# Ledger of designs, part 6: VH-VL binders against StAR-related lipid transfer protein 5 (STARD5)

Target 1, 213 residues: StAR-related lipid transfer protein 5 (STARD5), of Bos taurus (Bovine) (a1a4m6)
Amino acid sequence: MDLATAAQVSEAVAEKMLQYRRDKSGWKICREGNGVSVSWRPSVEFPGNLYKGEGIVNGTPEQVWDCVKPLAGTLRAQWDENVNSFEIIESLTDTLLFSRTTTPSAVMKLISPRDFVDLILVRTYEDGTISSNAANVEHPSCPPNPAYVRGFNHPCGCFCEPLPGEPNKTSLVTFFQTDLSGYLPQSVVDSFFPRSMAGFYANLEKAVKKFFG

## First folded at step 11 (VH-VL; from c37 with heavy chain Y54H, light chain Y92W)

Design c41
Fold by OpenDDE, look of step 11:
Structure c41 (fold): chain C 213 residues (1-213), chain A 122 residues (1-122), chain B 107 residues (1-107)
Amino acid sequence: as target 1 above (213 residues)
Amino acid sequence: QVQLQESGPGLVRPSQTLSLTCTVSGYSISSGYSWSWVRQPPGRGLEWIGYIYHRGSTTYNPSLKSRVTMLRDTSKNQFSLRLSSVTAADTAVYYCARLEVTLYGTVYFDYWGQGSLVTVSS
Amino acid sequence: DIQMTQSPSSLSASVGDRVTITCRASQDISSYLNWYQQKPGKAPKLLIYRASSLESGVPSRFSGSGSGTDFTFTISSLQPEDIATYYCQQSWSTPYTFGQGTKVEIK
């Protein structure tokens, strides 16, 4: 995919993410605790759910971003239990790239390992917000691998937002709407994401402290 | 319903500039999508010329880039093609078309104009 | 540029016949391939996108398959109104390129 096309795709994804971020309606809280709230609503992108995570993380936006950014050679794979690896398939720019993410089995082996191929746009906003914007694509250099079930990320990502007057805290908002594919009971999928997201925040907090504390 | 209509002179002399305009109805060209030109020489296949993004940026076929200029007039909901230094090889039916780029990288031409024949002749 | 090669260049079949057109890309384009129908004197019409997705309003007798470099377009039961030239088009990279076309006629 050429830069021009990828730029258009990524821009559209980023706009979609902003829409999710700004839309305060229709969200149902499914998990709340330890300063983290996970909510969901039906996705308009696929016959599944869009999940939203909200929480304040102790760490600067840059520190938090460094922990969550879905890039190869970064910290994410070291602390995120749902990530085995991030691989850069192709970099178009320093902020626009194709990636492959692999995950371990989950839910007591009910969910076999998945891989995801995404186009990712990293965007920094004027207010200091840093966001990742990802959506599923195909890439010739990364065909399906029998060792993994190919999943599909619909527009997803995160917003690392500064908190006024609190330079060492970050408002982290995450969006996930993932088709795990394969033969999975919907009940398993529905229960997996809220727990996974809550765990994500908990582990992130620990990670930031570990790496930057 | 989205409709596209090409307009412009059907005859252009060699070395002159071919100019066409596409008028879009049923959708604002500034609201989304990319807006493209595709040509087809008589009895031959299709050649993509380029597109203008709804935000104004352009992407051209490298084979024609040096001669192609695409503009848009949002007030008239039109976008245009200029092809300079034309030769007989530029004789073709010229189509304007809407180019969709989905969130997942899928790209296709879903709406087309009826086409406008432009003949390059002395 | 990515070259698209269609086969055959032309074919003639009877009403009701299964028609198959192939398209080969000069490089791996994943599933980023579209198929168009162009009737004489008309603009191309999108039939299939993303190799196998049927465009809205297109009859189910049209289908597409393939990934990578080799793609197939199929008309399960050829109808008189299907007389046209069909084009594949890769959308993986600019410049977007089309196959040379396959002219489909009825015997």
Scores: ipSAE 0.889, ipTM 0.940, lowest interface PAE 0.5, mean pLDDT 96
Fold by ESMFold2, look of step 11:
Structure c41 (fold): chain C 213 residues (1-213), chain A 122 residues (1-122), chain B 107 residues (1-107)
Amino acid sequence: as target 1 above (213 residues)
Amino acid sequence: QVQLQESGPGLVRPSQTLSLTCTVSGYSISSGYSWSWVRQPPGRGLEWIGYIYHRGSTTYNPSLKSRVTMLRDTSKNQFSLRLSSVTAADTAVYYCARLEVTLYGTVYFDYWGQGSLVTVSS
Amino acid sequence: DIQMTQSPSSLSASVGDRVTITCRASQDISSYLNWYQQKPGKAPKLLIYRASSLESGVPSRFSGSGSGTDFTFTISSLQPEDIATYYCQQSWSTPYTFGQGTKVEIK
């Protein structure tokens, strides 16, 4: 994919992410506790759910971003139990790239390992917010691999936001809408994402403390 | 319903500039998609010339880049092709077409004009 | 630039025959390949996108397959209305490039 095509694709994904961030309608809370909430609504992209996570993380926006950024130098794979590996396949710019992510098995092996190939754009905003914006694509260097079930991310990522008046805290809003593929019971899928997202925030809190505390 | 219609001179002399306009109805060219030109010499295959993105940036086929300019007039919902220094090799049917680019990198031409033959000769 | 090579350049078949056309890319383009039909005096019409996905309103006798560098377009049972030239087109990177075309005729 050349830079011109990738820029158009990724710009459209980032606009979808911004729409999700601003849209107050139709969200149903499915998990709440320890300053973190997870809510959902039906996805418009595929027959599944769009999940939103919201929470305050103790750490500066730069520290939190270093832990979650889908870019070179990220700490993400060192602490995120849902990320077995994160590999940059091709960089078109410092903020526009192709990645491959692998996941471990989950839910007593009911969910076998997946791999994901995504086009990722990192965007910055005037208020200091940094967003990641990703959606699945194909890439010649990442054909399907029998060791993994190929999953498909629909527009997803996060908004890493400065918290006004609190320079050592960060508001992190996350969005996930993932087709795990394969023949999974719907009840397994519906329980997996909210629990994994709540766990993500808990593990991120620990990671920021470990790396910067 | 989206429709595209080419207009412009059917005969151009060598070394002059070929100029074509595509009029779009049923969709605003500044609201989405990319708006492309594709040409086909008589009895031959198709060659993509370039497009203008709905936000205004342009991308051209490198083989033609030094001679091609695309512009748009959003008030008339039109986009245009200028090809300078033409030769007989530029004789072709010129199509305008809408280029869809999905969130997942799928790209294709979904709506085409009927085509306009432009002949380059003395 | 990615070169697209179609085979054959032309063919003749009887109504009801299975017709296959191949397209080879000069480099791996994953599944980013489209197929178009062009009847004389008309603009191309999209039939298949992303190697194997049928465009809305296209009859099911048309199909596509392949990934990487090798792609196949099939008409399962040729009809008189299918007389046309067929083009593959890669959509992985600009410049978007087309195969040279395959002219399909009825015997």
Scores: ipSAE 0.742, ipTM 0.882, lowest interface PAE 1.2, mean pLDDT 93
Fold by ESMFold2, look of step 13:
Structure c41 (fold): chain C 213 residues (1-213), chain A 122 residues (1-122), chain B 107 residues (1-107)
Amino acid sequence: as target 1 above (213 residues)
Amino acid sequence: QVQLQESGPGLVRPSQTLSLTCTVSGYSISSGYSWSWVRQPPGRGLEWIGYIYHRGSTTYNPSLKSRVTMLRDTSKNQFSLRLSSVTAADTAVYYCARLEVTLYGTVYFDYWGQGSLVTVSS
Amino acid sequence: DIQMTQSPSSLSASVGDRVTITCRASQDISSYLNWYQQKPGKAPKLLIYRASSLESGVPSRFSGSGSGTDFTFTISSLQPEDIATYYCQQSWSTPYTFGQGTKVEIK
């Protein structure tokens, strides 16, 4: 994929992410506690759900970003229980790249390992917010592999937002809409994402303390 | 419904500049998509020339890049092709077409004009 | 540039026959391949995108398959209105390139 085509794809994904961030309607809370809220709504991209996580993380925006960024030098795979590996397949710019992510088995091995191939854009806003914006693509270097079920991310990522007047805290808003593929029971899928998102925030706070505290 | 229509002279002399305009109805060319030119010499295959992105940037086929300019006039909802220093090899039917590039990297031409034959001849 | 080679360059078949056309890319393009139909005197029309996905309004007798470098386009039961030239086109990278075309005629 050339830079011009990837720029168009990724711009469209980023605009979707911004729309999700600004749309306050239609969200239903499915998990709430310990300063973290997980909400959902039906996805318009596939027959599944769009999930939103919201929480305040004790760490500077730079520290939190280093833990979550889908870029070279990320700490993400070191602490995120849902990421076995994160591999950059091809970089078009420092902030526009193709990645392959693998996940472990989950839910008492009911969900077998998945791999995901995504085009990723990182965008910076005037207020210092940094967003990650990803959606599935195919890449010649990542054909289907029988060791994994190929999953498909629909527009997803996060907004890592500074809090005015609170330099040691970060507002992190996350969006996930993931087709895990395969024929999984719907009850398994409906339970997995809210639990994983709540755990993500708890583990992220521990990771920020471990790496920067 | 989206429609594209080519206009411009059907005859151009060698060494001159070929100029074509595509008029778009049913969608604003500044609101989305990429707006492309594709040509087809008589009895031959298709060659992509380039596109102008709805925000204004251009991408051209490297084989033609030195001779191609594409512009747009958003007030008339038109985009144009200029191909300089033409020869008989540039004789072709010229199509304008809308290029969709989806969120998932799927790329195709979904709406086409009727085509305009341009002959390069003395 | 990615070269696209179609085979055959032309064919004749009877109404109701199964027709197959192949397309080979000069490098791995995953599934980023489209098929277009061009009827005489008309602009091309998209039939299939991403190797196997049928465009809205296209009859189900048209299908596509393949990935990597080798692709196949099939008309399961040829109809008189299918007289046309068919083009594959890679959409992995600019410049977007087309095969040379396959002319389909009725015997």
Scores: ipSAE 0.710, ipTM 0.878, lowest interface PAE 1.1, mean pLDDT 93
Fold by OpenDDE, look of step 13:
Structure c41 (fold): chain C 213 residues (1-213), chain A 122 residues (1-122), chain B 107 residues (1-107)
Amino acid sequence: as target 1 above (213 residues)
Amino acid sequence: QVQLQESGPGLVRPSQTLSLTCTVSGYSISSGYSWSWVRQPPGRGLEWIGYIYHRGSTTYNPSLKSRVTMLRDTSKNQFSLRLSSVTAADTAVYYCARLEVTLYGTVYFDYWGQGSLVTVSS
Amino acid sequence: DIQMTQSPSSLSASVGDRVTITCRASQDISSYLNWYQQKPGKAPKLLIYRASSLESGVPSRFSGSGSGTDFTFTISSLQPEDIATYYCQQSWSTPYTFGQGTKVEIK
C-alpha cells in the first residue's frame, strides 16, 4: 500500500476515533472498579460491540504512551498479558505503519491464539494528546497463518491525554471493537473484553511504576 | 444521488494543454472521498491518471505526473484536469470518477461520469 | 507498476452458461482487486470490490474470488444484458492499474 492511500485510510480511522471520543451518548457501563470504567455500545462498523475504557494512570502522558505505543521492541509486549508479540510489517513513516499482533489463548483456552494485521497511525494533538489509531488491513507480507485465527480490529486505539494541573497523571481513553472471528459463543466474547480492558489498565499502572517509578 | 459530468473541448492541438472539468452533483467534493480521472483510448483499456483528495492533496500516475495538474473549485463543486504537451497518444475518452478509500484499505471507483472524448489532432 | 493480466481476452457463450474470467497480478495484492463492467459507449460500472464483495444493486449471478496474485470473476448464468467488456483493477498501490479487459459476447 502506498503512502498516499495509507494516509487516507489512517486519516479516516483517526476521524472515527475522534468521533467515538467525542460522542458521550449511548454508552452503557459494564464494569467499574479501581479507577477504571468500561462501557460499551453497539458498533456501527460490524455486528458487535464497541468498548470504551476510561481511567487515570499515574505517569506522564509520555511515560504512559511509552508503555502502550504500538511499536516493535517496545514495553507493551513486556507487560500486556494479551499481547504475545508485536511485529512491524512495514513502516511507511515514523507515525504510520503496518503491524502484526499475536495474542495468547484466553479464557481457559476457549479463545485460541489470534493474530491481527493493522494499519496504525500515531497522532499528536496540539493539547499534548497522543493517540493510536488502528484498523485491520491485509498485507502481502503477512498472509494468514494457520497457527492463528485471524482477527479483525475495527477502528481502535487509545488517547493519552494530559490532565491540567496534574503533570504526573494521564487520562487514558481506549476504544476496542474487535471481531475475534472463529467459532466463539457470544457470551464468551461479551465477558472477555470488559475483563481484558480492566486488566489492561491495572497492568499498565504496574508497568508505568516499574519502568518509570 | 451522486452524479459526475465531464465538460471541455473535444479537440486539442498537439503540444497544447488538454483541459477538462468534472461537475459533481448530489455530494460536496470537499466533504469526502477522492476525485479521479481515468482515460480510455479508443478500443483500448483503462488508464488511471490521478486523483485529488477532498482536502486538496493530489496523487498522479507517475507516467503522467510531469504533465498532469488537478485542481478543485469547491465553490462550484468541480474538479479539473490539465494535461500539458499533448500528443496523438493522449486521444481518449476521459472519465471523471469518485474514488472511495475505506477504513480497511479498499479502494474502488463507484461513480463515473459519462466520459468525454478528447481528440488530439492538427 | 503492478501489471494485471486477464484471460481470456474475449469469449463467446450461450445464455445461461457459466462464464469465468481470470486476472493475474504481477505481485501479491492480497484481496485488493475490483471488477468492473463496461458496456459499449458507457462508463465502467463497479461490480465487485475487495475480490469478492458484491456492490450494492449488482445481481447475485456475479461473483469474485481469489487472493494474492490469482483472481476469478464468474457469471453463474450469462444473460443477454451481460454483453460487455469486463476489467479487473488492483487497488493495492498507485498507480492503480487495470487488466486489458475481457470482451464477453453471446452466441
Scores: ipSAE 0.928, ipTM 0.954, lowest interface PAE 0.5, mean pLDDT 96

## First folded at step 12 (VH-VL; from c37 with heavy chain E100Q)

Design c49
Fold by OpenDDE, look of step 15:
Structure c49 (fold): chain C 213 residues (1-213), chain A 122 residues (1-122), chain B 107 residues (1-107)
Amino acid sequence: as target 1 above (213 residues)
Amino acid sequence: QVQLQESGPGLVRPSQTLSLTCTVSGYSISSGYSWSWVRQPPGRGLEWIGYIYYRGSTTYNPSLKSRVTMLRDTSKNQFSLRLSSVTAADTAVYYCARLQVTLYGTVYFDYWGQGSLVTVSS
Amino acid sequence: DIQMTQSPSSLSASVGDRVTITCRASQDISSYLNWYQQKPGKAPKLLIYRASSLESGVPSRFSGSGSGTDFTFTISSLQPEDIATYYCQQSYSTPYTFGQGTKVEIK
């Protein structure tokens, strides 16, 4: 996929993410604790759910971003339990890239390892917010691998938002709507994501402290 | 429903500039999608010329880039094609079309005009 | 540029016959391939997108398959109204390119 096409795709994804961020309706809290709230609502993109995570992370927006940013050699693979590897397949620009993410087995091996191929746009806003905007694409350099079940991310990502008057804290909002594919009971999927998201925030907090504390 | 209609002169002299306009109805060209031109010489296949993004940026076929200019008039819900320095090789039916780009990278021309024949002749 | 090669250039078949058209890309384009139908004197019409997805309103006798470099378009049961030239088109990268077309006629 060339830059022109990828730019249009990623722009559409970013717009979708902003819509999710701005839409305050229809969310149901499914998990709350330790300063993190996980909510969900039915996705309009696929027969699944859209999950929203909200939490304040101790760290500057830059520090938090450094921990979650989808770049090669980044810290995320070191602390995120849901990520075995993060590979940049192709970088079109400094802010637009194709990536492959692999995940370990989960839920006592009920969920076999997955891989995800995404187009990711990193966007910085005037207010200092940094966002990742990702959605599933195909890439010739990354065909399906039998060792992994290919999953599919519908528009997903995060917003690292500054907190006025709190320079050492970051409001982190995440959106996930992933089709894990394969043969999985929906109940397993529905229980997995809230826990996974809560864990993400908890581990991120630890990571920021470890790397920047 | 979305409709596209080409308009412009059917005859252009060599070395002159071919100018066509596509009028879109049923959808605002500033609201989304990319708006493209495709041509087809008589008895031949299809050649993509370029598109103008709904935000105004353009992308042209490299083979024609030096001669192609695409503009839009959002007030009239139109977009246009200009092809300079035409020769007989530019004789073709010219189609305007809407280019869909999905969230997942799928791209296709979903709506087409009826086409406009432009003949380059002295 | 990505070159798209269709085969055959033309074919003639009887009503009810299964018709198969192939399209080969000069490089791997994943599933980013579309199929269009163009009837005489008319604009192309989208039939299949993303290699195998049927456009809304298109009869189910039309189908597409393939990925990478080799793609197939199929009419399961050729109908008189299917007389047209069919084109594959890659949407992987600009410039978007079309195959040379396959003219389908009825015997």
Scores: ipSAE 0.887, ipTM 0.938, lowest interface PAE 0.5, mean pLDDT 96
Fold by OpenDDE, look of step 13:
Structure c49 (fold): chain C 213 residues (1-213), chain A 122 residues (1-122), chain B 107 residues (1-107)
Amino acid sequence: as target 1 above (213 residues)
Amino acid sequence: QVQLQESGPGLVRPSQTLSLTCTVSGYSISSGYSWSWVRQPPGRGLEWIGYIYYRGSTTYNPSLKSRVTMLRDTSKNQFSLRLSSVTAADTAVYYCARLQVTLYGTVYFDYWGQGSLVTVSS
Amino acid sequence: DIQMTQSPSSLSASVGDRVTITCRASQDISSYLNWYQQKPGKAPKLLIYRASSLESGVPSRFSGSGSGTDFTFTISSLQPEDIATYYCQQSYSTPYTFGQGTKVEIK
């Protein structure tokens, strides 16, 4: 996929992410604790759910971003237990790239390892917010691998938002709507994501402290 | 319902500039999508010329880039094609079309104009 | 540029026949391929997108398959109204390119 096409695709994804961020209606809280709130609503992109995580992370927006940014060789693979590997398949620009993410088995091996191929746009906003905007794509350099079930991310990512008057804290908002594919009971899927998201925030807090504390 | 309609002169002299306008109805060209031109020489296949993004940026076929200019007039809900220094090889039916780009990288032309024949002749 | 090669250039079949058209890309384009139908004197009409997705309103007798470099377009039962030229088009990268077309006629 060339830059011109990828730019349009990623812009559309970023627009969707902003819509999700701005839409305050229809969300149902499914998990609260330790300063993190996970909510969900039916996705309009696929027959599944869109999950939203909200929490304050101790760390500057830059520090938090450094921990979550979807780049190869970054810190995320070191602390995120839901990420086995993160590979950059192709970089079109400094802020637009194709990636492959692999996940370990989860939920007592009920969920076999998945891989995800995504186009990712990193966007910086005027207010200092940094966001990742990702959605699944096909890439010739990354065909399906029998060792993994290919999953599909619908528009997903995060917003690292500065907090006025709190330079050492970051409002982190995450969106996930992933088709895990395969033959999984819906109950397993529904229980997995809220727990996974809560764990993500908890582990992120630890990571920021570890790397920047 | 989205409709596209080409308009412009059907005859252009060599070395002059071909100018066509596409009028869109049923959808605002500033609200989304990319807006493209595709041409078809008589009895031949289809050639993509370029598109103008709904935000105004343009992308052209490299083979025609030096001669192509696409503009839009949002107040009239129109976008246009200019092709300079035309020759007989530029004789074709010119189509305007809407280009859909999905969230997952799929791109296709979903709505087309009827086409406008432009003949380059002295 | 990515070159698209269709086969055959033309074919003639009877009503009710299964018709198959192939399209080959000069490089791997994943599933980013579309099929269009163009009737004489008319603009192309989208039939299939993303290699196998049927456009809304298109009869189910039309289908597409393939990935990578080799793609197939099929009419399961040819109808008189299917007389047209069919084109594949890659949407993987600009410039977007079309196959040379396959003219389908009825005996």
Scores: ipSAE 0.904, ipTM 0.944, lowest interface PAE 0.5, mean pLDDT 96
Fold by ESMFold2, look of step 12:
Structure c49 (fold): chain C 213 residues (1-213), chain A 122 residues (1-122), chain B 107 residues (1-107)
Amino acid sequence: as target 1 above (213 residues)
Amino acid sequence: QVQLQESGPGLVRPSQTLSLTCTVSGYSISSGYSWSWVRQPPGRGLEWIGYIYYRGSTTYNPSLKSRVTMLRDTSKNQFSLRLSSVTAADTAVYYCARLQVTLYGTVYFDYWGQGSLVTVSS
Amino acid sequence: DIQMTQSPSSLSASVGDRVTITCRASQDISSYLNWYQQKPGKAPKLLIYRASSLESGVPSRFSGSGSGTDFTFTISSLQPEDIATYYCQQSYSTPYTFGQGTKVEIK
């Protein structure tokens, strides 16, 4: 995919992400605790759910971003229990790239390892917010691999937001709408994402302290 | 409903500039999509010329890039093609078309004008 | 530029026949390939996008398959209104390029 085409595809994803961030209606809380909230609503992209995570992380926006960024030099795979590997397949710009992410087996091996191929755009906003914006794409260097079930990410990512007056805290808003593919019981899928999202925030808190504390 | 309509002279002399305008109704060309020109020489296949993105940037076929300019007039909801230094090889039906470039790498032309034949002849 | 080669250049078939057209890309384009129908004197009309996805309002007798470099377009039961020229078009990278076309006629 050339830069001109990828730039437009990624802009469409980023616009979806902004719409999700700005829309306060229709969300139902499904998990809440320890300053973290997970909410869901039906996805407009596929017959599944869009999940939103919201939480404040003890760390500067720069520290938190270094732990979560889907870019070169990320710390993500070192602490995120749902990321075995993160590979940059092709970089079109410093902030527009193709990635392959692999996941471990989960839920007592009911969920076998997945891989995901995404186009990723990183944006910076005037208030210092940094967002990641990702969605599934095909790439000739990453055909389906029999060792993995190929998953499918609908528009997803995060907003890493400074808190005014709180330089050592960060508001992190996450969005996930993932088709894990394969045959899985619906109840397993529906319980997996809220638990994983809550765990993500807990592990991120520990990671920021470990790497920067 | 979205409609596209080409307009411009049907005859152009060699070495002159071919100019065409596409008038769009039913959708604002500054609100989304890419707005494209595609041509088809008589009895032959299709050649993509280029597009102008709704935010204003342009992308041209490298084979024509040195001779092509595309502009838009958002107040008239129009986009245009200028092709300089034409020869007989530029004789074709010229189509304007809306290009969708969106999620998951979905890319296709969904709405087309009826086409305008431009003949390059002295 | 990515070259698209269609086969055959023309064909003639009876109403009800299964019709198959192939398209080969000069490089791996994943599934980023579209199929268009063009009737005489008209603009092309999208039938299939992303190799196998049927555009809204297109009859289910049309289908597409393939990935990588080799793609197939099928009309499961040819109808009189399907007389047209069919084009494949890669949508992987600019410049977007078309196959040379396959003219389909009723015999």
Scores: ipSAE 0.781, ipTM 0.889, lowest interface PAE 0.9, mean pLDDT 93
Fold by ESMFold2, look of step 13:
Structure c49 (fold): chain C 213 residues (1-213), chain A 122 residues (1-122), chain B 107 residues (1-107)
Amino acid sequence: as target 1 above (213 residues)
Amino acid sequence: QVQLQESGPGLVRPSQTLSLTCTVSGYSISSGYSWSWVRQPPGRGLEWIGYIYYRGSTTYNPSLKSRVTMLRDTSKNQFSLRLSSVTAADTAVYYCARLQVTLYGTVYFDYWGQGSLVTVSS
Amino acid sequence: DIQMTQSPSSLSASVGDRVTITCRASQDISSYLNWYQQKPGKAPKLLIYRASSLESGVPSRFSGSGSGTDFTFTISSLQPEDIATYYCQQSYSTPYTFGQGTKVEIK
């Protein structure tokens, strides 16, 4: 995909992400605890759900970003139990790239390993917020691989937001909107995302302390 | 309902500039999509010329880039094509079309004008 | 530029026949391939996008398949109203390019 086409595709993803971040209506809380809230609503992109995670992480925005960024130098695969590997397939710019992410088996092997091929855009905002914006694409260098079930990400990512007056804390808002594909019971899918999102925040808190504390 | 309509001269002499305007109704050209020109020589296939993205940037077919300018007038909801130094090879039906470029690499032309034949001859 | 080559250039078939048109890209374009129908004197109309997705309002007798460099467009049961020229178009990279077209006629 050339830069002109990818720029417009990724702009559409980023616009969806901003819409999700700004929309305060229609969310239903499905998990709360330990300073983290996970909520959901029906997806407009596919017959499934859009999930939102919200939490404050003890760390500077730069430290938290280094742990979650979908860019070169990320620490993500070192601590995230749902990310086995993160590979940059092709960079169009420093902030617009194609990636392949693999996941381990989950839920006592009921969910076999997946891989995801995404177009990723990273944006910075006037207030110091950094966002990641990702959605499924195909790439000639990443054809289907029989070792994995190919997943499908609808617009997803995060907003890594500084807190005014609190330089050692970060507001992290996450959005997940994923079709895991394959033949999975709906009850397994519906319980997996809220639990894994809550676990993500707990593990991120520990990772920031490990790497920067 | 979204509609696109081409307008402009049907006859242009060699070496002159071909100019066409597309008038859009039912949607603001500054609100979304990419606004394109596609041409079709008589009895031949289709050739993409270029587009203006709704935020204002342009992208042109490299084979025509040295001779093409596209502009828009958002107050009239119009976008235009200028093709300089025309020859007989530029004789074609010229279509304006709306191009969707969106999620998952979805890219296609969804609304077209009826087309305007432009003949280049003495 | 990505060259798109269609086969055949024209065909003639009877009502009810299965019709197949192929399109080959000069490089791997994944599934970023569209199919358009153009009736005489009219603008093209989108039928299939991203190789296999049917546009809303398009009859289910039309279908598409393929990925990479080789793509197929099928009319499962040809109808009189399907007389037209059909074009494939790659949407992977600018310049977006079209095949030369396949003219479909009824015997």
Scores: ipSAE 0.807, ipTM 0.890, lowest interface PAE 0.8, mean pLDDT 93

